# Ledger of designs, part 18: VH-VL binders against o74797

Target 1, 157 residues: o74797
Amino acid sequence: MGKFALNLNAELTGVKNLAPKDEESFYYAFKVQCSGCREIHDNAIEISRSETHSIPGSKGEANLIWTCKNCRKTCSFVIEGPFSPYNDSQETKKVLVLECRGCELVEFIPQGEWIANGAESNTLFDEIVLEDDWYDYDENASSEVSITNLEWSISKA
Key: E = the ipSAE of ESMFold2; O = the ipSAE of OpenDDE; V2 = 0.75 times the mean of E and O plus 0.25 times the DockQ between their complexes.

## First folded at step 8 (VH-VL; framework fv_zimberelimab)

Design k02 (at its last look DockQ between E and O 0.78; V2 from the best seeds 0.00; counts 0 for: pae E 2.1 > 2)
Fold by ESMFold2, look of step 8:
Structure k02 (fold): chain C 157 residues (1-157), chain A 124 residues (1-124), chain B 110 residues (1-110)
Amino acid sequence: as target 1 above (157 residues)
Amino acid sequence: QLQLQESGPGLVKPSETLTLTCTVSGGSISSSSYYWVWIRQPPGKGLEWIGSIYYSGRTYYNPSLKSRVTVSVDTSKNQFSLKLNSVAATDTALYYCARHVGWQYTGDSYFDYWGQGTLVTVSS
Amino acid sequence: QSALTQPASVSGSPGQSITISCTGTSSDVGRYNYVSWYQQHPGKAPELMIYDVSNKPSGVSDRFSGSKSGNTASLTISGLQAEDEADYYCSSYAGRYTWVFGGGTKLTVL
């Protein structure tokens, strides 16, 4: 089994506590590579804390079970621990850990909606989309806010 | 030979609840490899996915119907069911049950067995 | 309207090739390679013809093929035969365990 860390480095302007909007039901998307045959799966897989699926031939469960189309090896994915809200602008920080069996995480795709607060105002921004740079206006702080230059990386934990 | 058969009323009054049952024969609904699915086809229109259920009871719903739909499973009867609340004329359709092969089986995703469908008319 | 756009009808003569398009978005057909095609004869349940964009289940004729480019998937039927006259539906995964279908295409063999 292998543990993988998802890391983020981004420039935060006027916001704090960047995290998935509804983390319990959020779907983290990853490109994965089969450890057995080394093929990269042609679909990004989606892992959610709210999903529980049986491992074939076992009493174990995972947040996602997927079988490699090429070699038929079964992979399992478990989210371990909480998402750590991102606050340290322009520093690389670990935000999530996953336990993966049978495959490796090779790329994170930041789909879905994200949430943050105004850094001084606590204004709620709960419709943040991060597939590109994000810009908005904090009415309570009378200032522009942004999340830019996002760099996601995956490392072995 | 796996077969799926829909059953339930052919006529339902507006504002009432539609309940349909799918009976699975020639195979078990208790499987880690499959999802059990409801799909409908309004007269002269295309197909619409309603919702799916895993044998453990985990459900997934079309967002446009989520507030009105409940899918359930009864493994002891080898059946799964659809409830659609507060029906209107726009809910008149052929209702199909189907089996969805999930990616935990072969990494693929498709609907391989379908019932014959049951027509439900919503009318006074 | 359905989430995936198909032409309402297509026609061809026996022996010809025809193509049915299925256009979605960057959140479904453009994002995932879980596209399937179903054939429905009048009064019958839909039957799987193509899955995962281009794969054929056992027993489906080599005359059927599938492909995808961008947000559009295509079903091609070569060597058209009278028995191919039916309605055809595409389906795509749309993320978070949700699925979308096309509005259907009536194929007429002339």
Scores: ipSAE 0.665, ipTM 0.882, lowest interface PAE 1.8, mean pLDDT 92
Fold by OpenDDE, look of step 9:
Structure k02 (fold): chain C 157 residues (1-157), chain A 124 residues (1-124), chain B 110 residues (1-110)
Amino acid sequence: as target 1 above (157 residues)
Amino acid sequence: QLQLQESGPGLVKPSETLTLTCTVSGGSISSSSYYWVWIRQPPGKGLEWIGSIYYSGRTYYNPSLKSRVTVSVDTSKNQFSLKLNSVAATDTALYYCARHVGWQYTGDSYFDYWGQGTLVTVSS
Amino acid sequence: QSALTQPASVSGSPGQSITISCTGTSSDVGRYNYVSWYQQHPGKAPELMIYDVSNKPSGVSDRFSGSKSGNTASLTISGLQAEDEADYYCSSYAGRYTWVFGGGTKLTVL
């Protein structure tokens, strides 16, 4: 019963087009709060645009159907569109939008592999892990590259 | 009481396809709360998750085996199957089918019912 | 997909308490509370002993308990009995609809 936006702020040095690797099949991990009992669950849920589930009592589909362990409320999650590649260094940008029913997103867990291109060389970096700051070297540009000071936030869309 | 039983050939030649079937009784495979899983154990070694299937046919595979593994489900027969292509000696193992509780629906994650396992030997 | 790390073997005398560790990463054991433990006697299928780090299925002895700290889960068996001699495996959700097992620990009751 609400749309949430995932926002990213990061310092990009020498890279551009930061996005999940294989975005369509990428699993976005979120901690969620049940709208029923208001419990924030310790375990993150994972949502992928490639997943499709039938919504109980509806003809609709969702990328994830999840049941609150505490109160047994059912939540549905739909990713609205693909990840928007991040290019605006040190600016907060909306990168993903989700429709959530029955639950709220409270935290994003940046798991998995990400990709980016060398800002000048267009070299593909396809093994980026963003759980911490990321550093590498662009051989084609003869320069260090990095993604640092990552700040993920969730807001109402 | 739920029971799982593996069936299939105990001997497969190298490069051939290993095919196993798990027959579920005492409960329906068409449940939204569970995954149906294949796990194997080489002789004297540990357990390895192979793949899982949801009753809808959605599959998930161990990345190390993904290219060779196909799991399928037949809800009408209350069965699910494993196919492993291009087998080698390293695929010799005791193969278990099991039920896995799904976190999406229960908030839990574990394998609660196991078959007795069926030994598959890969040998020329 | 790398296996969770368990000691190859542990031993104890009857009546003692032993602990088996299961070490993963921040992406599995450290991230999720979906750690389970399984007991396997020779020639038998694994049996669920602990799930969700510390929960016990019905029928499992109170001597078995589970805990987790950081990237390491632990199975503790108190009041060790001869029947506890078996292999023990941990498992964890590893994200993205994957699951991983530990290498297994052989428990010997002296």
Scores: ipSAE 0.800, ipTM 0.926, lowest interface PAE 0.7, mean pLDDT 96
ESMFold2 (binder alone), look of step 8: mean pLDDT 91; pTM 0.925
OpenDDE, look of step 8: ipSAE 0.442; ipTM 0.850
ESMFold2, look of step 9: ipSAE 0.570; ipTM 0.853
ESMFold2 (binder alone), look of step 9: mean pLDDT 91; pTM 0.920

Design k03 (at its last look DockQ between E and O 0.83; V2 from the best seeds 0.00; counts 0 for: pae E 2.6 > 2)
Fold by OpenDDE, look of step 8:
Order: structure tokens, then sequence, then C-alpha cells
Structure k03 (fold): chain C 157 residues (1-157), chain A 124 residues (1-124), chain B 110 residues (1-110)
């Protein structure tokens, strides 16, 4: 059993409160390493807070039950606590914590749509894609907005 | 041997609800290794994934159809069903039910067993 | 969710080898190795021919093979036979528990 933290470092210009769109149903994608055979799997797994699965041989539940294709070891993943909206531009912050059994998180894939607010205007930007740098314009603040130099990292929590 | 069979009306009027049922035999729908899916094929056209359901009742829908689609499962009858609301001519298609192997169990994603399909025509 | 791109048709003579391409994006074919191919004869349901890019189910001829490079998966049929004449569809996992199909390719054996 281990807890892992997802960390984000990004440059925010004119925006605040960066978070997944519809966080409850958001699928967080990770590459994982099996703790049994130590193989890193090429295909990312997806974990959502809205998913609930019974853990084999336990009364517990997880957001994802995953089986290693190589050694058939079973892994369970639980998202602990809510996503912490990112506001600290150019600083590395912990944004999510997961409990992982049987596997380790090795890489985060920033798929899906994200949301943010105009820093001054509070305008909602709700179609943000973070696979690359993001640029837009805040009409209410009459200023350009952007999210750039995104660095995702995973650490033990 | 696992078999899937679609059943339901072959004709539906515009704006009405299309309802189909898939009966699974030769295996239990209450398996943790599979999704149960609906796929359709308009005449002379390609395949389109509609939605999937896990035996627990968890559903996943094609975003383009999500607002009109409901998939349900009845484990006691070893069946799962499709409801498509507000149908139009563009919903005329051969509708297949199929079994889908989940990647979380095998590391693969594919549809290995299919029904024979049932034609549903939307016409006034 | 856009469909995967396949050529509308391909043709070959008996004994030849043909290849059908399936082009997606970096969010589906390019991201996952969950690409499968299906053969469909007229009036029949699709049949699984290839899964996980290059694996064959039991009972499928060794004349069928699959590969992937970048955002494009390929189905190759060697030693083309009359019975291979059919429609072929590729499929890929597209993330967030969604799946996409290609537009299909009609294979004609000349």
Amino acid sequence: as target 1 above (157 residues)
Amino acid sequence: QLQLQESGPGLVKPSETLTLTCTVSGGSISSSSYYWVWIRQPPGKGLEWIGSIYYSGRTYYNPSLKSRVTVSVDTSKNQFSLKLNSVAATDTALYYCARHVGYQWTGDSYFDYWGQGTLVTVSS
Amino acid sequence: QSALTQPASVSGSPGQSITISCTGTSSDVGRYNYVSWYQQHPGKAPELMIYDVSNKPSGVSDRFSGSKSGNTASLTISGLQAEDEADYYCSSYAGRYTWVFGGGTKLTVL
C-alpha cells in the first residue's frame, strides 16, 4: 500500500482556480508500474471518483481495480480527497492524492477538459485542454490569458 | 458457447422511443471481466458504438447520443436493454448487441461476441 | 468523437497481399494499443480478426496480421482468397470509456 501525490507546476497568466471540468466524473489517466513484476505498462489507466468497484477478497471498495497483463497481479486505486484547484503560478503544488495497492503511479496524462476563472474578472473558462499550452482572451478583463509550461509530477505522499 | 440475441420492434415512428433487449445465453452477464454494449450500423454505412453497461449497472455512452440513450441490465434475466428516445430517420440501422472485454482485466479492448443484429426502421 | 479514417475500398487478386490503413489521432490509435479489426460479410455480423494491434483470436487465419505506427494502424491480408471479400472495420479505445470505429473498407477480390 502506498499513497501518491499528483503535483502541478504551471505558469498562469490572468487565470486562477485551475481544476478538472466536472471533477466528480473526471477520469485521471496514469501510467502505472506493477509492484509484482515491476513492468511499466504503456497504456494509461483511467481513474474516476464516480467509479466504484469491489476489491477482491476485501470488504473495501476502489475507484479502479486493475490487473497486470504480465503477471496478473491485482491493483486497486482510490482517489483521496478532492482535487485542489491550482493557483500558485510557477510553484509546484500537490493537487491530488491517490491510494494505490499493488501498483505505483509513474506518469500523469493530462487528458480531458479543464476549467479556470479569470483572475480579475472571474470569467469561467470551461473548455481548457492542457495537453499543450493554452491561450485565450478574457473579454471582461480585456486581457490575454494563458496556461503554459505545465509540468506534472508524481511523488509519494 | 456464449450467444447474444437482439429482440424488439423492427419499426418505430419518429419522435418515439426505440427499445431493444439483448438476451445472453451460454454465459453469465454477471461477469467482472466484460462490458455489454450496443453498436449500430445504418444501411450501407459503418459501425457506431452507442453505449456500454457493466453488470453492476454502470453505464457509458457515446457523447453524440448520450442525451437520448439509456442502457440497463437485468442480471436475473441475463439481459441488457437499449432505449433511444426521440428517434429520427437517421436512427434507422441494424442494431447489434455485443460483449466487450475490458482493458482493466486483460489489458486489451475488443468486441469478441456479437449478436446477429436486428433491423430497426424509423418511419411514419 | 470522430470516426477513424479508412480507405473506402481496396482490391487485389488471389494470392496477393493487401493492406488496409486505419488512421486516428494521438488520443486514440496513437495513445492506446487497443486497436481491433473486424471482418463483415454481407448479411452477417462483424467478426473479430485482430485485437491489441496484432493479436489473433483462435480460429483466425494466419494470413491476417496487424501493426501500428504513430496514429495509423494497419491490417494486412496475405495470400488473398475469394472468401476474404468483405467489409473491414477498425476500432480503437478513445479514452474515458469510449470507443470509436473506422468508416470501413470494402475489399474486393478480383
Scores: ipSAE 0.863, ipTM 0.939, lowest interface PAE 0.6, mean pLDDT 96
Fold by ESMFold2, look of step 8:
Order: structure tokens, then sequence, then C-alpha cells
Structure k03 (fold): chain C 157 residues (1-157), chain A 124 residues (1-124), chain B 110 residues (1-110)
């Protein structure tokens, strides 16, 4: 089994505390590589803290049980610990850890809605989409805000 | 052979609650490999996924219906049910129950067994 | 409210090939390779014809094939036969364990 860290480096302008909007029910999307057949699958899998599934032939549980359609081996994924809100503009920070069996995480796809606050104003931005650069205006700070140059990476933890 | 059969009233008044039950025979609803699904088809129109349930009770709903829909399962009776609140004329449809093969078990995803459907008319 | 867009009808003569389109968005058909096609004859329940874009279940004729490009999936029926006259529906995964279906296409074999 292996632990994988999801890392983020992004340029934050005028915002802080970037995180999934509703982390408990958030679905993290990853492309994965099967450890058995080494195929990188074209469908991303989705892992959520709110899902609990029994591992076949075991007493253990996971947030996702997934069968590789190419080689038919069973993989399991467990989210370990909380998502760490991102604040360190232009610095790479570990934001999430997953324990994986049978597959390796190779790419994160930042789908879904994200949340952040105005850096000085605490204005709430709760409909952030990160599949592209994000721009908005902070009325309480009278300034433009943005999240740009997103670099997601995965490392072995 | 696995069979699914819908049952419930054919006529419901506007603003009331529609309740349907699907009885599964020739197989167990308590399977870790399947989701149990409600899908509807308005007369002369296309199909609409309503919601799914896993035998443990976990549910997933169409966002457009989520505020009005509840799906439940009774494993002791090998049945699952649909409740749709505050119905209107637009809820008139042929309602199907179906079995969904989830990608978690097989890596594939499709609806492989369907009931015959039951027509529900919303009318005064 | 979200639905996949299909032509209302298509027609062809016996022996010809026809294609039915299914257009979604970058959040469903364009994102996932979980597209299925269903055939429905009058008075009958839908039957699975194609899953995962292009796979055929056991018992489905080789005349049926599926494909996808961008946000549009396609069902192609070659060697059209009278028994192919039916309604055809596509479906796609839409993320977060949700599903969308197309409005349906009536295929007429003349």
Amino acid sequence: as target 1 above (157 residues)
Amino acid sequence: QLQLQESGPGLVKPSETLTLTCTVSGGSISSSSYYWVWIRQPPGKGLEWIGSIYYSGRTYYNPSLKSRVTVSVDTSKNQFSLKLNSVAATDTALYYCARHVGYQWTGDSYFDYWGQGTLVTVSS
Amino acid sequence: QSALTQPASVSGSPGQSITISCTGTSSDVGRYNYVSWYQQHPGKAPELMIYDVSNKPSGVSDRFSGSKSGNTASLTISGLQAEDEADYYCSSYAGRYTWVFGGGTKLTVL
C-alpha cells in the first residue's frame, strides 16, 4: 500500500483559505495508474470522505473501491486527515493525503466548487471553479481578486 | 432470472406525494455490486434519471429533483421505493425501476435490468 | 433540467447505415467515457445496446457501434433492418454519482 500527497502551488491575489466548498461531501477526481497492468485509465475516479465501502474479502473499509476494467484487480482509496486550506501564494503546499492500494494517483483534476475568503475583507467567495484561472471582484476591498497559475502535483508520502 | 416490478397508484392529485415501490425477484437487493434506480419518462418525451440507492441506504439524486425526492430501501422485503413530494402535471410519466452496474465493481457503468414501468398521471 | 440533446427523429432504408448523435457538455459526455445507449420498442422496457461509449453486451448485433468525439457521442447502425425501428436513448455519467439521459430519437425504417 502507498500514501500519496496532493500538492498545490497557485498565485493568490486578494484571497485566502482556498479549500473545497463542502469538503465533507466533496468528490476529489484523480487519474490513476493500475499497479498490476500499469495502464493509466482514461476515466478519472472520484473519491469522497462521505463514502464508506467494504473492501471485498476483507474486514477493512475505504472511501472508494474500484476495479480496473483492464486487468480486473481491485483497488482501494482512503482519504487520510483533513484538506489543508491553501494560503501560501506561489509556494508548493501539501493539501491532502490519500492511502491507496492497487493503484497509484497520477493526476488531480480540480473539478467541483471551491471556497475562499477575501484576504483583508473576509468577503466570502463560494462558487469558485478552478478548472481554469479564476477572477472576481471584492466589493468590500474595492479590488480585483484572483487564483491563477495553478500547479497541482502528486508525490509519494 | 432477475426481475423488477413497479407498483403504486396510477393517479395522484397535484400538490400531493407520489409513492412507488419496486419489488426485486430472482436476485438479492443486498448486493455490494449494484445500485437500485428510479428513472421516469413523460409521455412522448425522453428519460430522466431520478435517483439511486445502495443497499446500505446511501442515496444519490438528480439535482433538479433533490428537494422533492426520497428513495429508500427495505432489504428484508427485497424492495426499494420512491417518494416524490408536491407533484405537478409535469410529473406525469411512466416510472421505471432499474438496476445499475456501478464502475466500482466492474469498471463499467450501465443500467442492465429494467422494470416494465408504471404510468402515473397527475390530475385533479 | 440538464439533458443530453438528440435529434427527434432519423430515418433510413433497409441495408443503409444511420448515425444518431447525443450531445452533452464538458461536464458529462466530454468528461467521462461512461456513455450508454438504449433501444426501446413500443410497449417494452429499454434495453442496453452500448455501454462505456463503444462496448457491446452479449447478444447485441455487430451492426451496432458507438463512438465519441468531444462532447458528442454517436450510435451507428449499419445494415439497417425493420426490427431496428425503435426509440433510442443515450445516457452519460455527470459526476458525483449523477446521471443524465437524452431526449430520445425515433428511428424509422422505411
Scores: ipSAE 0.492, ipTM 0.821, lowest interface PAE 2.6, mean pLDDT 90
ESMFold2 (binder alone), look of step 8: mean pLDDT 90; pTM 0.915

Design k04 (at its last look DockQ between E and O 0.79; V2 from the best seeds 0.00; counts 0 for: pae E 3.7 > 2)
Fold by OpenDDE, look of step 8:
Structure k04 (fold): chain C 157 residues (1-157), chain A 124 residues (1-124), chain B 110 residues (1-110)
Amino acid sequence: as target 1 above (157 residues)
Amino acid sequence: QLQLQESGPGLVKPSETLTLTCTVSGGSISSSSYYWVWIRQPPGKGLEWIGSIYYSGRTYYNPSLKSRVTVSVDTSKNQFSLKLNSVAATDTALYYCARHVGYQYTDDSYFDYWGQGTLVTVSS
Amino acid sequence: QSALTQPASVSGSPGQSITISCTGTSSDVGRYNYVSWYQQHPGKAPELMIYDVSNRPSGVSDRFSGSKSGNTASLTISGLQAEDEADYYCSSYAGRYTWVFGGGTKLTVL
């Protein structure tokens, strides 16, 4: 068990405050490794703040309860604290922390829609997809905007 | 043996609310391994997932129907229900209730038990 | 979300082997091994034939098998029999607690 940090490094051009759209209901997708049998599972798991599940054998709750199909070990995942909007272009920053029991996070899958603001205009961009580089235009600032060279990593927290 | 049975009116007028109930027997809805789902099939057409509910009451809806759909569960009656608001002719379909093996507890995902379906026709 | 792509129809003679494809995207079939197949005879409810890409439930004939490559899952029926004539649907988890079905394939046994 332990805490894991999701880290982001990206080049921001003309935008700021990169964050998940509707963060409360956002599903963070990860590939996980079972701490029991050490198998890395092909199927990504999805964790959302809006989800609540009872932990077996405990009075506690988690955002996700997951069972390893191979060894049947039970894992629990809890998102700790809010997503930290990313603003530090070309610097690696911790954007999310999760408590994981029974499993380890291996890889982040950047699915879903994300939001950002124009760096100068504060224009809201609310349909950002980060599976690839993102390009758009800020009409209010009369300038091109982009999010590129995204690097997601997971570390111990 | 687990059995699911749909019940409700077979005819609904346009703009009204379609209400169906699925009665589960031979097993408990209050299981952590399963979701309980509604799936529909317009005549001569394919299957469409409508929504799912966990025994805790957590719901998941097809985005195309989310604004009109409500799924609920009554664990005391071992039933779960579907409400579809503002129906139109395009909502005419055979409506199935089914059990879904939940991926989070089994690392599986499939619909293993189905009701026989109930036809709902939307007509004035 | 758009349905998974299946051929509208396939046909084969008794004893032959046929394959039905189910094509999705990198966000569903390509991402998860949560692909299942269902057989539906006229006037009947769908019946689970394959789950998790290639697993067969108890009671289902070993003539039915499943596989996946990339964004395409496949159902193969060997030793085709008259009773296999039916509609077949694939399904996949599509992420964020959503599920999608294929458009269905009508199998005719000649």
Scores: ipSAE 0.795, ipTM 0.922, lowest interface PAE 0.7, mean pLDDT 95
Fold by ESMFold2, look of step 8:
Structure k04 (fold): chain C 157 residues (1-157), chain A 124 residues (1-124), chain B 110 residues (1-110)
Amino acid sequence: as target 1 above (157 residues)
Amino acid sequence: QLQLQESGPGLVKPSETLTLTCTVSGGSISSSSYYWVWIRQPPGKGLEWIGSIYYSGRTYYNPSLKSRVTVSVDTSKNQFSLKLNSVAATDTALYYCARHVGYQYTDDSYFDYWGQGTLVTVSS
Amino acid sequence: QSALTQPASVSGSPGQSITISCTGTSSDVGRYNYVSWYQQHPGKAPELMIYDVSNRPSGVSDRFSGSKSGNTASLTISGLQAEDEADYYCSSYAGRYTWVFGGGTKLTVL
């Protein structure tokens, strides 16, 4: 098992406080590697704070419990703490921590909707998709805004 | 052998609540690794997933219907139910209950057992 | 949720092979290997034919095969028979524990 950090480095132009929309119900998508058979699963798993399940043989809870269909090892995933809004343009920042048992996190897939504010205007952008570079216009600031060059990484925490 | 059967009214007036029940036989609704789902098919149209429930009561809904739909489970009767509020003519459909081999506890996703469907007409 | 695009109809003669396409997006068919296919005869409930892109449940003929490339999944029926005449639906996981179906394809055996 291990504790993993999700890290982000992105270029922010004209926006701040990049974070998941509706963090409580957001589903974080990861590709994982089974610790038992070492295969990287083709399908990403989805972990959400809104999912709470008892861990077998434990007093704790997990946000996702999976059984590897190749080797039948049971995996559990726990989101620890909140998502840290990203503000440090072009600097790598730890934004989320997860505890994983039975599997290791290999790749993050930035699915879903994200939220940010105009850096000076506080204009709300709440329909941001991050699978590619994102561009928009801040009418309250009369300027173009963007989130580009996204680099997601996973490290052992 | 597992079987699912829908029951409920065939005719519902606009603005009222549609309630359907699915009875599971030949197996337990409390089984782990399965979700119990409602799917509908408007006349001459395709299929639409409405929502799913785990036996613990956890629910998931189609975003287009979420404001009007409630799914519930009664494990003591081996049944699960659909409530659709404020129905309109566009809610006229064949309604199916089904079993889903779930994403949460397996690396599979498909609907393996289906009821025979019950036609619900929304009309004044 | 996103709609999956299928041709409205396909036809073939007995013994022929035919292919039905199911086109989604990079957020569903292109992202997940959770694509399944259902056969529906008139007046009957849908029946699972293919799951997880290419797996056949017990009792489904090996004349039915599934595949995927990019955002498009395909169902192929070889050795076409009169009883294959039905409606066919694909479905895909669409993220955040949601599912979408295709609009359906009517297969006519000539």
Scores: ipSAE 0.376, ipTM 0.780, lowest interface PAE 3.7, mean pLDDT 89
ESMFold2 (binder alone), look of step 8: mean pLDDT 91; pTM 0.920

Design k05 (at its last look DockQ between E and O 0.73; V2 from the best seeds 0.00; counts 0 for: pae E 10.2 > 2)
Fold by OpenDDE, look of step 8:
Structure k05 (fold): chain C 157 residues (1-157), chain A 124 residues (1-124), chain B 110 residues (1-110)
Amino acid sequence: as target 1 above (157 residues)
Amino acid sequence: QLQLQESGPGLVKPSETLTLTCTVSGGSISSSSYYWVWIRQPPGKGLEWIGYIYYSGRTYYNPSLKSRVTVSVDTSKNQFSLKLNSVAATDTALYYCARHVGYQYTGDSYFDYWGQGTLVTVSS
Amino acid sequence: QSALTQPASVSGSPGQSITISCTGTSSDVGRYNYVSWYQQHPGKAPELMIYDVSNRPSGVSDRFSGSKSGNTASLTISGLQAEDEADYYCSSYAGRYTWVFGGGTKLTVL
């Protein structure tokens, strides 16, 4: 129960401002651990800023309400603040913060499409898939671009 | 026992809007554990997921149909509806409404109750 | 999203065991355990036979079983009976609140 931070470390070559495509509707996927029974669930949950759900027994809202299949504990997840575009190549940076009640985030699954700009040309790359290393070419800068050695981590915020 | 029944016109002209309603009985649409889904099956072909709606009104659509599909819910009537705009011959299908068990609340996800389906033919 | 891949048809004799495969990707079948199977007789609505890869709903014969390995889920029908002749569809959660069906498999009991 508390705030968790998603951290990113990656090597950026020729690109900047790495962020989710359409961040408002982007679904962040996490493996979670129930704080009740301590079970880590095999299937990742998906949290989007565009989602709004009523918290049971509260007037509050969450981006996701999830119930542990094992012990039936209810968890709520709230994305706090916007995604922070990643620019610090080879440095670990906090890119997202979530408030989690009842569960803990244990792993991030980098699904979906991401965007970035050419470091010099500002060319928009809007079909980046980060499940593996990404390579492309910036025609405006006449140079190869890449995002490699991606390391996602979860920490307490 | 939960029952779902599709209703609507069996014939729609090209470019018009297909409208169907699913009436749910034996259970409430206003349940936190379920979504209410539309699925279609062209004659002699396979199943295609269209989209579903939560009782709160939150909708999720097949990306290939999203621009033409609207699903709505009327909790007072225990019904939910499908609208498909700009129909073509390829939209001719048997349309099913069904209940979707949501993973967020049960840990599982599947379609457990189905209507009998209603045939909609798109023809001039 | 493209449909999950199923064989168009399978056949078996009464008493035999047959298996129907359902192949997806690392973004659906390979990523989630939300794989379900449905039986459809001619002129009837689909009926849930297996959910969550290998769970059987009440009322479904124990002759039906499910499994998954990698990006491929499988439905096995043991002790094949004439009544098992039908179309079978797999489905999987595909992420971001979307679902996908397989192309379907026609099972013929010889």
Scores: ipSAE 0.834, ipTM 0.933, lowest interface PAE 0.7, mean pLDDT 96
Fold by ESMFold2, look of step 8:
Structure k05 (fold): chain C 157 residues (1-157), chain A 124 residues (1-124), chain B 110 residues (1-110)
Amino acid sequence: as target 1 above (157 residues)
Amino acid sequence: QLQLQESGPGLVKPSETLTLTCTVSGGSISSSSYYWVWIRQPPGKGLEWIGYIYYSGRTYYNPSLKSRVTVSVDTSKNQFSLKLNSVAATDTALYYCARHVGYQYTGDSYFDYWGQGTLVTVSS
Amino acid sequence: QSALTQPASVSGSPGQSITISCTGTSSDVGRYNYVSWYQQHPGKAPELMIYDVSNRPSGVSDRFSGSKSGNTASLTISGLQAEDEADYYCSSYAGRYTWVFGGGTKLTVL
């Protein structure tokens, strides 16, 4: 089995507390590689802390049970705690930890909606999409805000 | 051979709750590879996915129906059920139960066994 | 009622090829390779014809083929036969453990 860390480095301008919107029910998307056959699958898997599934042949539970299409090996994924809000502009920070059995995480796909607050104003931005650089205007701070140069990486935790 | 059979009332009054049961025979509902599904088809219209349940009790619903739908499972009877509350004329449909092969458990994804359907009419 | 768009009807003569389209969004057909097609004869339950975009289950004729480009999946029936006259539905995974069907296409064999 392996523990994997999802890491983020991004340039924050005028915002703080970058995190998934509705984190408990948020679905994290990953491309995975099966440990049995080494196939990297075209379809990303989606994992949420709101999901609980029994592991076949075990008393344990996971957030996702997944079967490799190529070799039929069964994999399980557990998210260990919530996403840590990102605040350390231009520094790499561990934001999520997952325990994976039977598969390895190879790529994070930042789909879905994200939230952040204005750094000084606390203006709520709750329609953030991170598939590209994000820009907006903070009316309460009379300034432009952005989240740019996103670098997601996966490491052994 | 696996068979699915819908049962329940053919006529329901507006504002009441529709309850349907699907009986599974020739196989076990307690399987880690499958979800158990309700799908409906209004007269002369297309198919609408209602929701499904895993044998452990975990459910997922069509967002447009979520506030009115409850799906449940009784593994000891090899059955699963649909409750749709506050029915209206627009809920008149042929209701199917089906088995879904789940992508996260088998790597494939489709509905492979269907019941014959049971017509439910909502009328005063 | 459905999020996937299919033409209401299509027709062809015996021996011809026809194609039925199924257009979704970048959040379903465009994102996932979990598209399936179902054939429904009058008074019968739907029957699986194609799964995972292009795979045929055992017993389905190789006259049926599936494909996808962008947000649109396609079912192609070659060598059209009278028995192919039926309604056809596509279905796609829509994320967050949800599914959607197309509105259906009536195929008429002339």
Scores: ipSAE 0.006, ipTM 0.599, lowest interface PAE 10.2, mean pLDDT 88
ESMFold2 (binder alone), look of step 8: mean pLDDT 90; pTM 0.904

